# VH-VL binders against ADP-ribosylation factor GTPase-activating protein AGD1 (AGD1): the designs that were tried, part 3

Target 1, 225 residues: ADP-ribosylation factor GTPase-activating protein AGD1 (AGD1), of Arabidopsis thaliana (Mouse-ear cress) (q9fit8r1to225)
Amino acid sequence: MHFAKLDDSPMFRQQMQSMEESAELLRLRCLRFYKGCRKYTEGLGEGYDADIGFVNALESFGGGHNDPVCVAFGGPVMTKFTIALREIGTYKEVLRSQVEHMLSDRLLQFVNGDVHEVKEARKRFDKATITYDQAREKYLSLRKSTRLDVAATIEEDLHSARTTFEQARFHLVSALSNAESKKRFEFLEAVSGTMDAHLRFFKQGYELLHQMEPFINQVLAYAHQ

## First folded at step 1 (VH-VL)

Design m3 (from m1 with heavy chain V51I D55Y R98T W101D S102F G103W Y104S Y105G, light chain S28D; framework fv_modakafusp)
Fold by ESMFold2-Fast, scan of step 1:
Structure m3 (fold): chain C 225 residues (1-225), chain A 119 residues (1-119), chain B 107 residues (1-107)
Amino acid sequence: as target 1 above (225 residues)
Amino acid sequence: EVQLVQSGAEVKKPGATVKISCKVSGYTFTDYYMNWVQQAPGKGLEWMGWIDPEYGETDVAEKFQGRVTITADTSTDTAYMELSSLRSEDTAVYYCATGYDFWSGFDYWGQGTTVTVSS
Amino acid sequence: DIQMTQSPSSLSASVGDRVTITCKASQDISNYVDWYQQKPGKAPKLLIYAASNLETGVPSRFSGSGSGTDFTFTISSLQPEDIATYYCQQYNSLPLTFGGGTKVEIK
């Protein structure tokens, strides 16, 4: 938020309207991002379930059964493969949990808190503006012939209305600024953290499968006999 | 002008399935969650679940898990709530509801659909 | 799940009376509480959002206050058209939960 020109001119009101439109657009974009994040974490969960299904099916060929068919189709080596695949599934669940925490939960907190705060501040600002405008109109109607006690009351009301207006303006600008700041920090932290989680997930998966390379080669050699 | 228009009253037998519609107008259907709320006769409001019309993602309250299916058709801007294996205690008014500010504050409600389950 | 305990279940008051309804959350929900009015045979109507904010078009006699776990809804001067059941609702976390409701009558 740029705080230059915080006055009650038509230019300030035009800028405030533009900021409000930006805040509304921010709200919709944050909602769409949150919805996308929820779909992504759901997809990761479904992927984990599919992996377990695959491993369970494969396990019948080598999951500890000691019969001629299982022995002929790799037996103990196939058991190592199913164990590795279950471990990778566990890594996917950790990834899902990390993505959910870094994206969905944090963004939901932002939307629930800051967007409502902007709405509240806007309503207070509108009311304060009307009150201030009415007080200014009464003040401008004062004549030299106006009784001193009446004039003093009108001046006091104007001062009070001005103070309330200034406070409401400050709160609205602050709410809009906080929304923009949180968008920047939450978005960058969420996306960067998610990418880091993916990096670690793929690194762990690679390291596990790399350890399996001798056994993969054994099975391939056996199959090509 | 935002409007949520629900389908008409239904009378069903125990064990049947009911499907209620909620057609929206006056806003972008895919921008907001659509919620479903149950109100049994003389009882309070109970949240059943919501749907994200853009992605079809749903969250359903545990009490209704396995019996409720919430769907959305973006070509007709209509949300649906399907309740299966109906029991007499499912007799209620069902509302669709949505709010401007994300997940909270239901600014807009359908008129309600009465479902009566009787033998 | 967050439980919302609303009190009283019903009350009778005279026109012009101050009516107070309370709502207690089973855990801290900050200010994430809305209040609804439901007249017989009608859908609920949002009156107060985020604990203390008056919805557009709602008369100023309605107000809300509170934070954390304790919330209050007040009608400063009861009118005949205010005969209805009032509900609180939390939106801090899923599932969304409502209070049991308070039936307001004139008698």
Scores: ipSAE 0.005, ipTM 0.518, lowest interface PAE 10.0, mean pLDDT 81

Design m4 (framework fv_modakafusp)
Fold by ESMFold2-Fast, scan of step 1:
Structure m4 (fold): chain C 225 residues (1-225), chain A 120 residues (1-120), chain B 107 residues (1-107)
Amino acid sequence: as target 1 above (225 residues)
Amino acid sequence: EVQLVQSGAEVKKPGATVKISCKVSGYTFTDYYMNWVQQAPGKGLEWMGWVDPEDGETDVAEKFQGRVTITADTSTDTAYMELSSLRSEDTAVYYCARGRYYSWGYFDYWGQGTTVTVSS
Amino acid sequence: DIQMTQSPSSLSASVGDRVTITCKASQSISNYVDWYQQKPGKAPKLLIYAASNLETGVPSRFSGSGSGTDFTFTISSLQPEDIATYYCQQYNSLPLTFGGGTKVEIK
């Protein structure tokens, strides 16, 4: 006689719980990253105010409009430096906006993403489990007194229920795995996008300052002498 | 912040019907099962059933089958539990509690409870 | 239905004592047991999930252990605010079932 394996159900549920716990851990790590990024974005905003203060102080010293101090300090060069610093401030605003966009619209949305596919797979699995358990119970209760045609039907029902159960089990594991992978890819995309935003910021800043290099060298040469 | 807010206390006569609401906020209503739990005075907790707000599917404990109807309205993020043919034994505090979809357990947030008194 | 038999029904202990509550399932439920605390007039609060995991924000003096049919909930050093009724709950299969509860009082 072919007997059903009763031990597989507890092992599968343990595996499913482990996958769910892993998904929740990943979600919590993403949420912590979100909070860190939000603090970073707030810091960028605070830093912008400090940058404006620095540029204003520099202008008042001699990098501003036509005044005796500005002329004495090499006004045209100082004016170029203050303009360049204000432009860099604009690039910092763009960086802040891009990081904030990823936190508000992408990272937070994916942290709170739905579980629709997992729900559907779980419902199918639950129904298949009940059907399989009922068929297994009937099969294991068969006696010599059971009519052969009835016994054959119960055996067929068991095999059918087992097949449906195994398919539902596979789909549930697949759905859980895909959900976890999707969160991982979306997280990596958010991080990658943030790094790209920094790359663009530094590249723009570098290009601007590189154009200023002759003027920087003029001031340094004058100060050195 | 997650909140489950239940409707106020009810006093009903035997044979009447009571309908209790549980309005949720602070999370996606369709991501969790909503469970209902009965607690008679001085007694323990007894699970009545759950609804899946996503599709309206329900499961009700055998003791309450035929008398309990559990529903969810996704337009108002509110779950309902209706108990008919009330008896004095139905005098209890009724709680709603959200549960995980994956495991059916993990009732991490509960409503404050609704007292139902059935008296002649 | 899976029956959850909880013991003792009530206990009295002194502040600082180690308190142990047990829960026995009528059939194997792996580790699918949650523990709740209910203070008078309040809704229950989740303390332990999946037999041994401490819920976020719950003091470390609370712990759980066990698998299969025998489960234990422990308070390592009882505090005055721990006066409550504690319940185990299985979620291995429907219908969900709770233990009868253990009322914890201070001497």
Scores: ipSAE 0.000, ipTM 0.454, lowest interface PAE 15.5, mean pLDDT 81

Design m5 (framework fv_modakafusp)
Fold by ESMFold2-Fast, scan of step 1:
Structure m5 (fold): chain C 225 residues (1-225), chain A 121 residues (1-121), chain B 107 residues (1-107)
Amino acid sequence: as target 1 above (225 residues)
Amino acid sequence: EVQLVQSGAEVKKPGATVKISCKVSGYTFTDYYMNWVQQAPGKGLEWMGWVDPEDGETDVAEKFQGRVTITADTSTDTAYMELSSLRSEDTAVYYCATVPLWFGELYFDYWGQGTTVTVSS
Amino acid sequence: DIQMTQSPSSLSASVGDRVTITCKASQSISNYVDWYQQKPGKAPKLLIYAASNLETGVPSRFSGSGSGTDFTFTISSLQPEDIATYYCQQYNSLPLTFGGGTKVEIK
């Protein structure tokens, strides 16, 4: 958005309202996205717990190093398989942590920094507007018969209120412009970071299992003889 | 316009169950987590847990796990906190609140007036 | 859990005095700390959010500062109506945790 003038024209007001509505909608969408991310990371945590449970059950089935089942068929393959499954589980926990980090560091900073600042700047602007309007009305009520000391106080109050109003207006415009310019970047950063984390997660899992392929094939060949 | 209105004071015997309500108005109930906070007489504030009214997800502090149930009814915009197996040390004022959370929740910070629960024989 | 250590636990000062309360987090919480005022028989009221921002309608004599683990809350000129207990609260991580509170009384 482009602000050529900082005045109270209907066009300026319309642009401010539009940007403010967009910022509020973005804030609500970010909050809802956070809720979705929380559900996803909780699901990943439950998945990790389930993975560990499966590994523990598999180890119990083998009965330990000296168990006949483990010794006959499970010793080398069971040990390698359970270690690999535990490692894949830890990759899932790393993925959960990375997704959580992307949301907390990128999206949270955007929401609490730029989007939140729009709401705070609007509150300050509203207060400054009321104060300025009151001071201006008082100034417009001055008459030739008004005492010089009273007139001087009213003029000083008007000057202070105008300065505060102009600062608040500038701050609101700046906050809206920053939110508008950063919204696409912050969202795309969070989404792209999440996709990259998934790519690395699947790649690590694949590489671990691929390294085990000769052993898997050896065991399968034995089972089919 | 935002208001959180809690149910009235309760007097219970040890072992009983208490259920406190928190009726909200002036905002979209499903947009914010509803927190429950305990304050024993002359003591500080202690977080008990929260509910997401949109899907009913809850998180409860370890101290209260197994005894507290937090729920939300979106048809009446009302949150509930139910505390079972009451003990004398549960005597406290209980607050519902939309306390800000670390996940970027903006400063939507409203509190109910509090509900006094007295547990005595 | 993040522990919030608040000091002092109580203080007594004269009207017009500068009052300072500190809060230390057991680990870094960036600026995710709020300050509450609780008057006898009332619910807590937010005064300062995100370490240093004054809530709407709160007098300018209240201020906050700090980041990371060390936070300070200041009343520049204590008034009779400021008699209350003040709490810091972190919202960086679940579970939410409060400081022990600081009771402020007038001499």
Scores: ipSAE 0.000, ipTM 0.443, lowest interface PAE 14.3, mean pLDDT 79

Design m6 (framework fv_modakafusp)
Fold by ESMFold2-Fast, scan of step 1:
Structure m6 (fold): chain C 225 residues (1-225), chain A 120 residues (1-120), chain B 107 residues (1-107)
Amino acid sequence: as target 1 above (225 residues)
Amino acid sequence: EVQLVQSGAEVKKPGATVKISCKVSGYTFTDYYMNWVQQAPGKGLEWMGWIDPEYGETDVAEKFQGRVTITADTSTDTAYMELSSLRSEDTAVYYCARLYRGSYWYFDLWGQGTTVTVSS
Amino acid sequence: DIQMTQSPSSLSASVGDRVTITCKASQSISSWVDWYQQKPGKAPKLLIYAASNLETGVPSRFSGSGSGTDFTFTISSLQPEDIATYYCQQYNSLPLTFGGGTKVEIK
């Protein structure tokens, strides 16, 4: 048996403290990021509602088949414009929903899950540390004159406690490292996914409006004359 | 008679290796840890390391890691301490000492000491 | 490593005097300290173990006390044969460490 302090390395203690400080900083940054994401999605929602209001107003102004105003403004062209704008509105709602899912719902759930795992690993480590300390003190109270069966049991308990302590220590270090890596990858995925959602939104919107370009040009030319 | 008898004085050149023996008599060799302690001229005692002769487990103080090898031969009841890459700072008296390691730990038996002089 | 700070480094006293030596650990070591006597040219000899226990064959004028970080070794009535260097040593954890020693001389 090697009787020694297992948190023995000043290096290990310093590493653990640095990792804990890093984890807390990441938690605070994730919280601030989450709040910013919520504000952004709220803004998108307000914009979407305003856009739908505009489309409804335009449709009402254009009127129906039997309306003199509709006839004067070229009916079918106005119908194409309102359909296109309404479709763009649905694209905006899809963007809002997707951004909220990626930035708010998914990221927050991920952060909460990792914190719980680390907390449980720390509790396990604390319990193992107490058990190991108690076993060491009991071992130090032994004499060579102590009955062999009693000494053997205490030595067995010490070895078992040390093994459990070492396992709990490695598990805690692993949990902290994994949590940090997962948060980094999830953050990158959330941001990249959000940018991809915007790319798809603009491309889809552009293609729809591009198909309308001949009608837009016709109406603009007519209005100038 | 219960005693630890160490090998004789050594004079070595810098860079050499020295191996000191400690022969046990009068008790069961495997019942105690055998320790090595260095004492430089006019200085105090410094623990170098120990060996458990029963299992062959060793532990060496950080200052001596990489240069000190502690071994035990249960067939001859003899412990050894080998110190390599000798420097002038290694000039000292080296003691073997048995450690009772029960509910209390203490050195209750010491060798007579081996003087090692490192000079050009 | 646990550092053992011993004081004084040397002292001179008369036969029959009470001599006190102190030893301070850099962290709490319970009662896990031993005291050794070393005469010139000889190996150390155990006097006190576990802070306060007198080794068999050691005169009763030697005693020890203390726990935690502060330990005291006392010779109640100094005799000529007590001229030596005295060391404290902790065994709470590895590496085992000794105090710097206290040289006791007669006036």
Scores: ipSAE 0.000, ipTM 0.380, lowest interface PAE 24.5, mean pLDDT 80

Design m7 (framework fv_modakafusp)
Fold by ESMFold2-Fast, scan of step 1:
Structure m7 (fold): chain C 225 residues (1-225), chain A 120 residues (1-120), chain B 107 residues (1-107)
Amino acid sequence: as target 1 above (225 residues)
Amino acid sequence: EVQLVQSGAEVKKPGATVKISCKVSGYTFTSYYMNWVQQAPGKGLEWMGWIDPESGGTDVAEKFQGRVTITADTSTDTAYMELSSLRSEDTAVYYCARDYEWLSYYFDYWGQGTTVTVSS
Amino acid sequence: DIQMTQSPSSLSASVGDRVTITCKASQSISNYVDWYQQKPGKAPKLLIYAASNLETGVPSRFSGSGSGTDFTFTISSLQPEDIATYYCQQYNSLPLTFGGGTKVEIK
């Protein structure tokens, strides 16, 4: 009877509650991070679409015909600007793809591995808890008049259920600890990789526009006249 | 756009078997658990079981153990619920429902429901 | 199994009224409760998850609160389109269990 009493201690209930809260917190953090990653990559894609729209508008304005504005600018200079802007758009699409890989794809790999193991461990723990609770109820219902062979079977079932419960509990705790540790490293790598991708994007953009500086100055000189 | 589309209404005789499908689109089928819920006429909701399409792992409520088989076909993104040894008490609307999140059991998207009528 | 007891079983209220539905679990379930709306002839729709979180696209007049064994679902200003049956559901342990439902009607 002492066996069942130990499981109902305040300390035992507190440990169970803490473990459940840890699993819920991991779930909420993964959900929030995933949704944030998806929104960010979608925003990058919209930015690329806007850039293409802007370049198309500039090409229409500058025209290929006897447009006075196009003639005044000398045509070839404006063509270089539109080509450069389209190339920057291509860099943005590469950035979006890299960011999607570092944030969304890597998170999905983490989820399919470590977070999936937490999901499975939690399910096994839930099943083991129910089985153990049922076995405890049967054991606590034993009376003096209960046949010895029936009582022995119920005691064996309780022992088996408790062992399974303790194994499932241990596996859930281990899975949570492993997932939390790996989450930190995956998060740092994803963020660092994303920052590296942005660095490359801005560097490429800067280098392209820096090469265009003589043409930018030519157009500015004309505009000031 | 997430959609869960279930197969059409069924009329069966007592002792027959029914197999209901739930075809999904608009998300990665293997990333979310699929649940099945029964609703008898004029009654509330009762959970029947779940499947993890990625592992094929299932759990079925004790009331339905031995009669319910839940399966998933990842090539067609379709979940199935098969109920055997039908009784008049099995007359109900059956729903498939997706878990909102990989680590919990709350249902953000539901199929439209499949009516199963068991009559002699 | 965890028993989820909803009260009231049904209620009638006027447009603009505050409606409160209560759900009691037979044992402590932390915040592992969801709330669903089911309109006649339709599938249920998730309104609240994890006791107090409003699902995307759900009007702000719907809210949830509670932890442990006592949970409350509130409609701050009842609208005609809110005529439905509402269900709580626990996911603390298997099997998943639903409350008996609360039928909400307009007077």
Scores: ipSAE 0.000, ipTM 0.403, lowest interface PAE 15.3, mean pLDDT 79

Design m8 (framework fv_modakafusp)
Fold by ESMFold2-Fast, scan of step 1:
Structure m8 (fold): chain C 225 residues (1-225), chain A 121 residues (1-121), chain B 107 residues (1-107)
Amino acid sequence: as target 1 above (225 residues)
Amino acid sequence: EVQLVQSGAEVKKPGATVKISCKVSGYTFTSYYMNWVQQAPGKGLEWMGWIDPESGGTDVAEKFQGRVTITADTSTDTAYMELSSLRSEDTAVYYCARWDYKGYYYYMDVWGQGTTVTVSS
Amino acid sequence: DIQMTQSPSSLSASVGDRVTITCKASQSISNYVDWYQQKPGKAPKLLIYAASNLETGVPSRFSGSGSGTDFTFTISSLQPEDIATYYCQQYNSLPLTFGGGTKVEIK
């Protein structure tokens, strides 16, 4: 066997290093994006709390019970508006939950699952490389005076180490290739899912308010006259 | 943090056997080779051998073959180095050290504090 | 076995001096050499890996160079805390072998 050609392939080492660097860069970018998504989701939660505060303030002003001021300005009109605003708040909470699930949770799984699988495959390969190098050195140091049983064991160990090395190498190349293929589509799916969630949120909000538009316009027209 | 903690100092008589432990924490024990290095008083570092904790496979330098046994217990994340037929020349500090890597490069990044073995009287 | 020969075995220098240690391999080892620092009574510490790469957290005054059989380790401006013995170590083939060490002392 000509082990030098197999072990000293500059092209293979260059390919693996390039792929590993790409995987690490992807991990860092995913972590930065994940942090951005967490901040956005936290902002949505704070916005929801602010919306509840606004609705409660509006109810206190015009929707209170047996208060002359509330009777004059509130009642059915204020109740209708507060109900609509609370429902929109519910839509915002659904959006927050969907964004958290589609972006944050999926990105974390991508980083921990796919990229981590590549790192584990790399560790297995590196370990197998050391073992194979050790077995190869023992084999190359065999002397004519080496006992037949010892030589047979060394040859068997070499064959075993080579098989493990080749399996680890194939697995690493496969893992790197699969990770590269999946990263684009999983990222696009997560972002697209988030955009769909926003579309649904705005559509629901629009439909709710659009149903109220005739009433809003009627009230505004009366106020102007 | 990654840490390697070795057993305490030993004083042995010539012909005895000593077994030194190296307990690891802060990383996956089975993913890295563990080196054993000897340093005689006032002398340099000499590699004794290493173990792959996952397979139990070992390599031992020729000078120590037949006298050194390196083992690993994955249930306690502990590596062991046993040196038999002790001589006065085996008086030394013994270190365990993790075999780590970055890209295609290897090095001993974390070392145990060392175990002093004195062979006398 | 690959023999690693360090020169000098010891040296004395003043704070601020440039210190150079050399390591010669008995056969070509590409860039597969690491450098370690050992202070009295302490375990060795990795400073440089693969001939020229500085380990994280190691001061920039430490550097390494070389390939093949001849390697150099340099401290650009010696500090009091640098008093130690320095070792080169090859990992091109088993057994792993260390240089004899260079003891660096301050006058």
Scores: ipSAE 0.000, ipTM 0.416, lowest interface PAE 18.2, mean pLDDT 81

Design m9 (framework fv_modakafusp)
Fold by ESMFold2-Fast, scan of step 1:
Structure m9 (fold): chain C 225 residues (1-225), chain A 121 residues (1-121), chain B 107 residues (1-107)
Amino acid sequence: as target 1 above (225 residues)
Amino acid sequence: EVQLVQSGAEVKKPGATVKISCKVSGYTFTSYYMNWVQQAPGKGLEWMGWIDPESGGTDVAEKFQGRVTITADTSTDTAYMELSSLRSEDTAVYYCARGGYSYGPYYFDYWGQGTTVTVSS
Amino acid sequence: DIQMTQSPSSLSASVGDRVTITCKASQSISNYVDWYQQKPGKAPKLLIYAASNLETGVPSRFSGSGSGTDFTFTISSLQPEDIATYYCQQYDNWPLTFGGGTKVEIK
């Protein structure tokens, strides 16, 4: 069976099309955001690998306190700096994990197309449309030679199918409206959550380095002599 | 008349790349999602990913991330699935399948005939 | 990932028999299940969508039911042309996942 639009209201058809177009636009924008977040998360992972390489190289000056080069270049100081840099790397991995969590829990739901309520309403509407179309075909096939009891049953079936179709249509419009509002708040939560994750990342990094500031300043003052 | 026609069988060496095409006709290419499904010999169906030909947007299952690239050419109404770094476990029949646009890529009402890829040394 | 556990893996029945296949989701998926038929060497064919809706052109002897986690696919009177492997598929969440398949053979 071909699922043609059975609605005879131009206003309803235009509203449904506008809602579906808006929902699809939101899905595509969220898909782009998801792809951007994946690239960002991959970049954070690559950055972490680079950080480890940098810290390992610097650590060669902090280990082996009997090594003349390590002693000459401030061995214990290098050890403190490598510890701090490894901690910052850990904070970066926490940020990556939090961004990835938002991709899994929120953005993928948008990429799926429809939320649960809308998917269910669309399926109910589709079934009601098929049933109504079949009832209409039977009704249009009625002839004056058809038995009165059979004709009455077909007319009753058509009335029931039309009522079910109209109710399913109303529920679909309602579900689409509610879903659009819900998706807006879920998107805002994902973006706000990302900003909160960055705030925590920078705050943790700042707190760590700020606690070390007197030590850093003392070493800098010593080195300038 | 809706038709999905896939490219012919391929035999590849381990480490090679394979690119399979799926040419559509009988409907508006950009109105439906195109999905790719893998079926290893004697095994079941496994979803690989989808593309929206209108936006170029794609999503790929975790198992295939980094090795699969799905593209679409709207001028020729053809979808492509490229699988790199082939290994023996990739020996399978690969299907393209049309998903319903209004409902998302939820059910596959039309399928390509399948493309057999054999990875052998 | 939502796991779809299909049973039995295979069955043998006589022409005219009622055949029942079940599919269990690892979590509630409402009615978001489709059923496919695949004959040897051929692409799968959609039979049932949204758990219970018969696809256009599919014989009425095929039916589906269920909601939540438990789904059933039934062939009311098995015909020779029904010999195939049948798969359930969920579309409640990504990635889309299929059941392991049920091979239906004639005795």
Scores: ipSAE 0.000, ipTM 0.389, lowest interface PAE 21.4, mean pLDDT 80

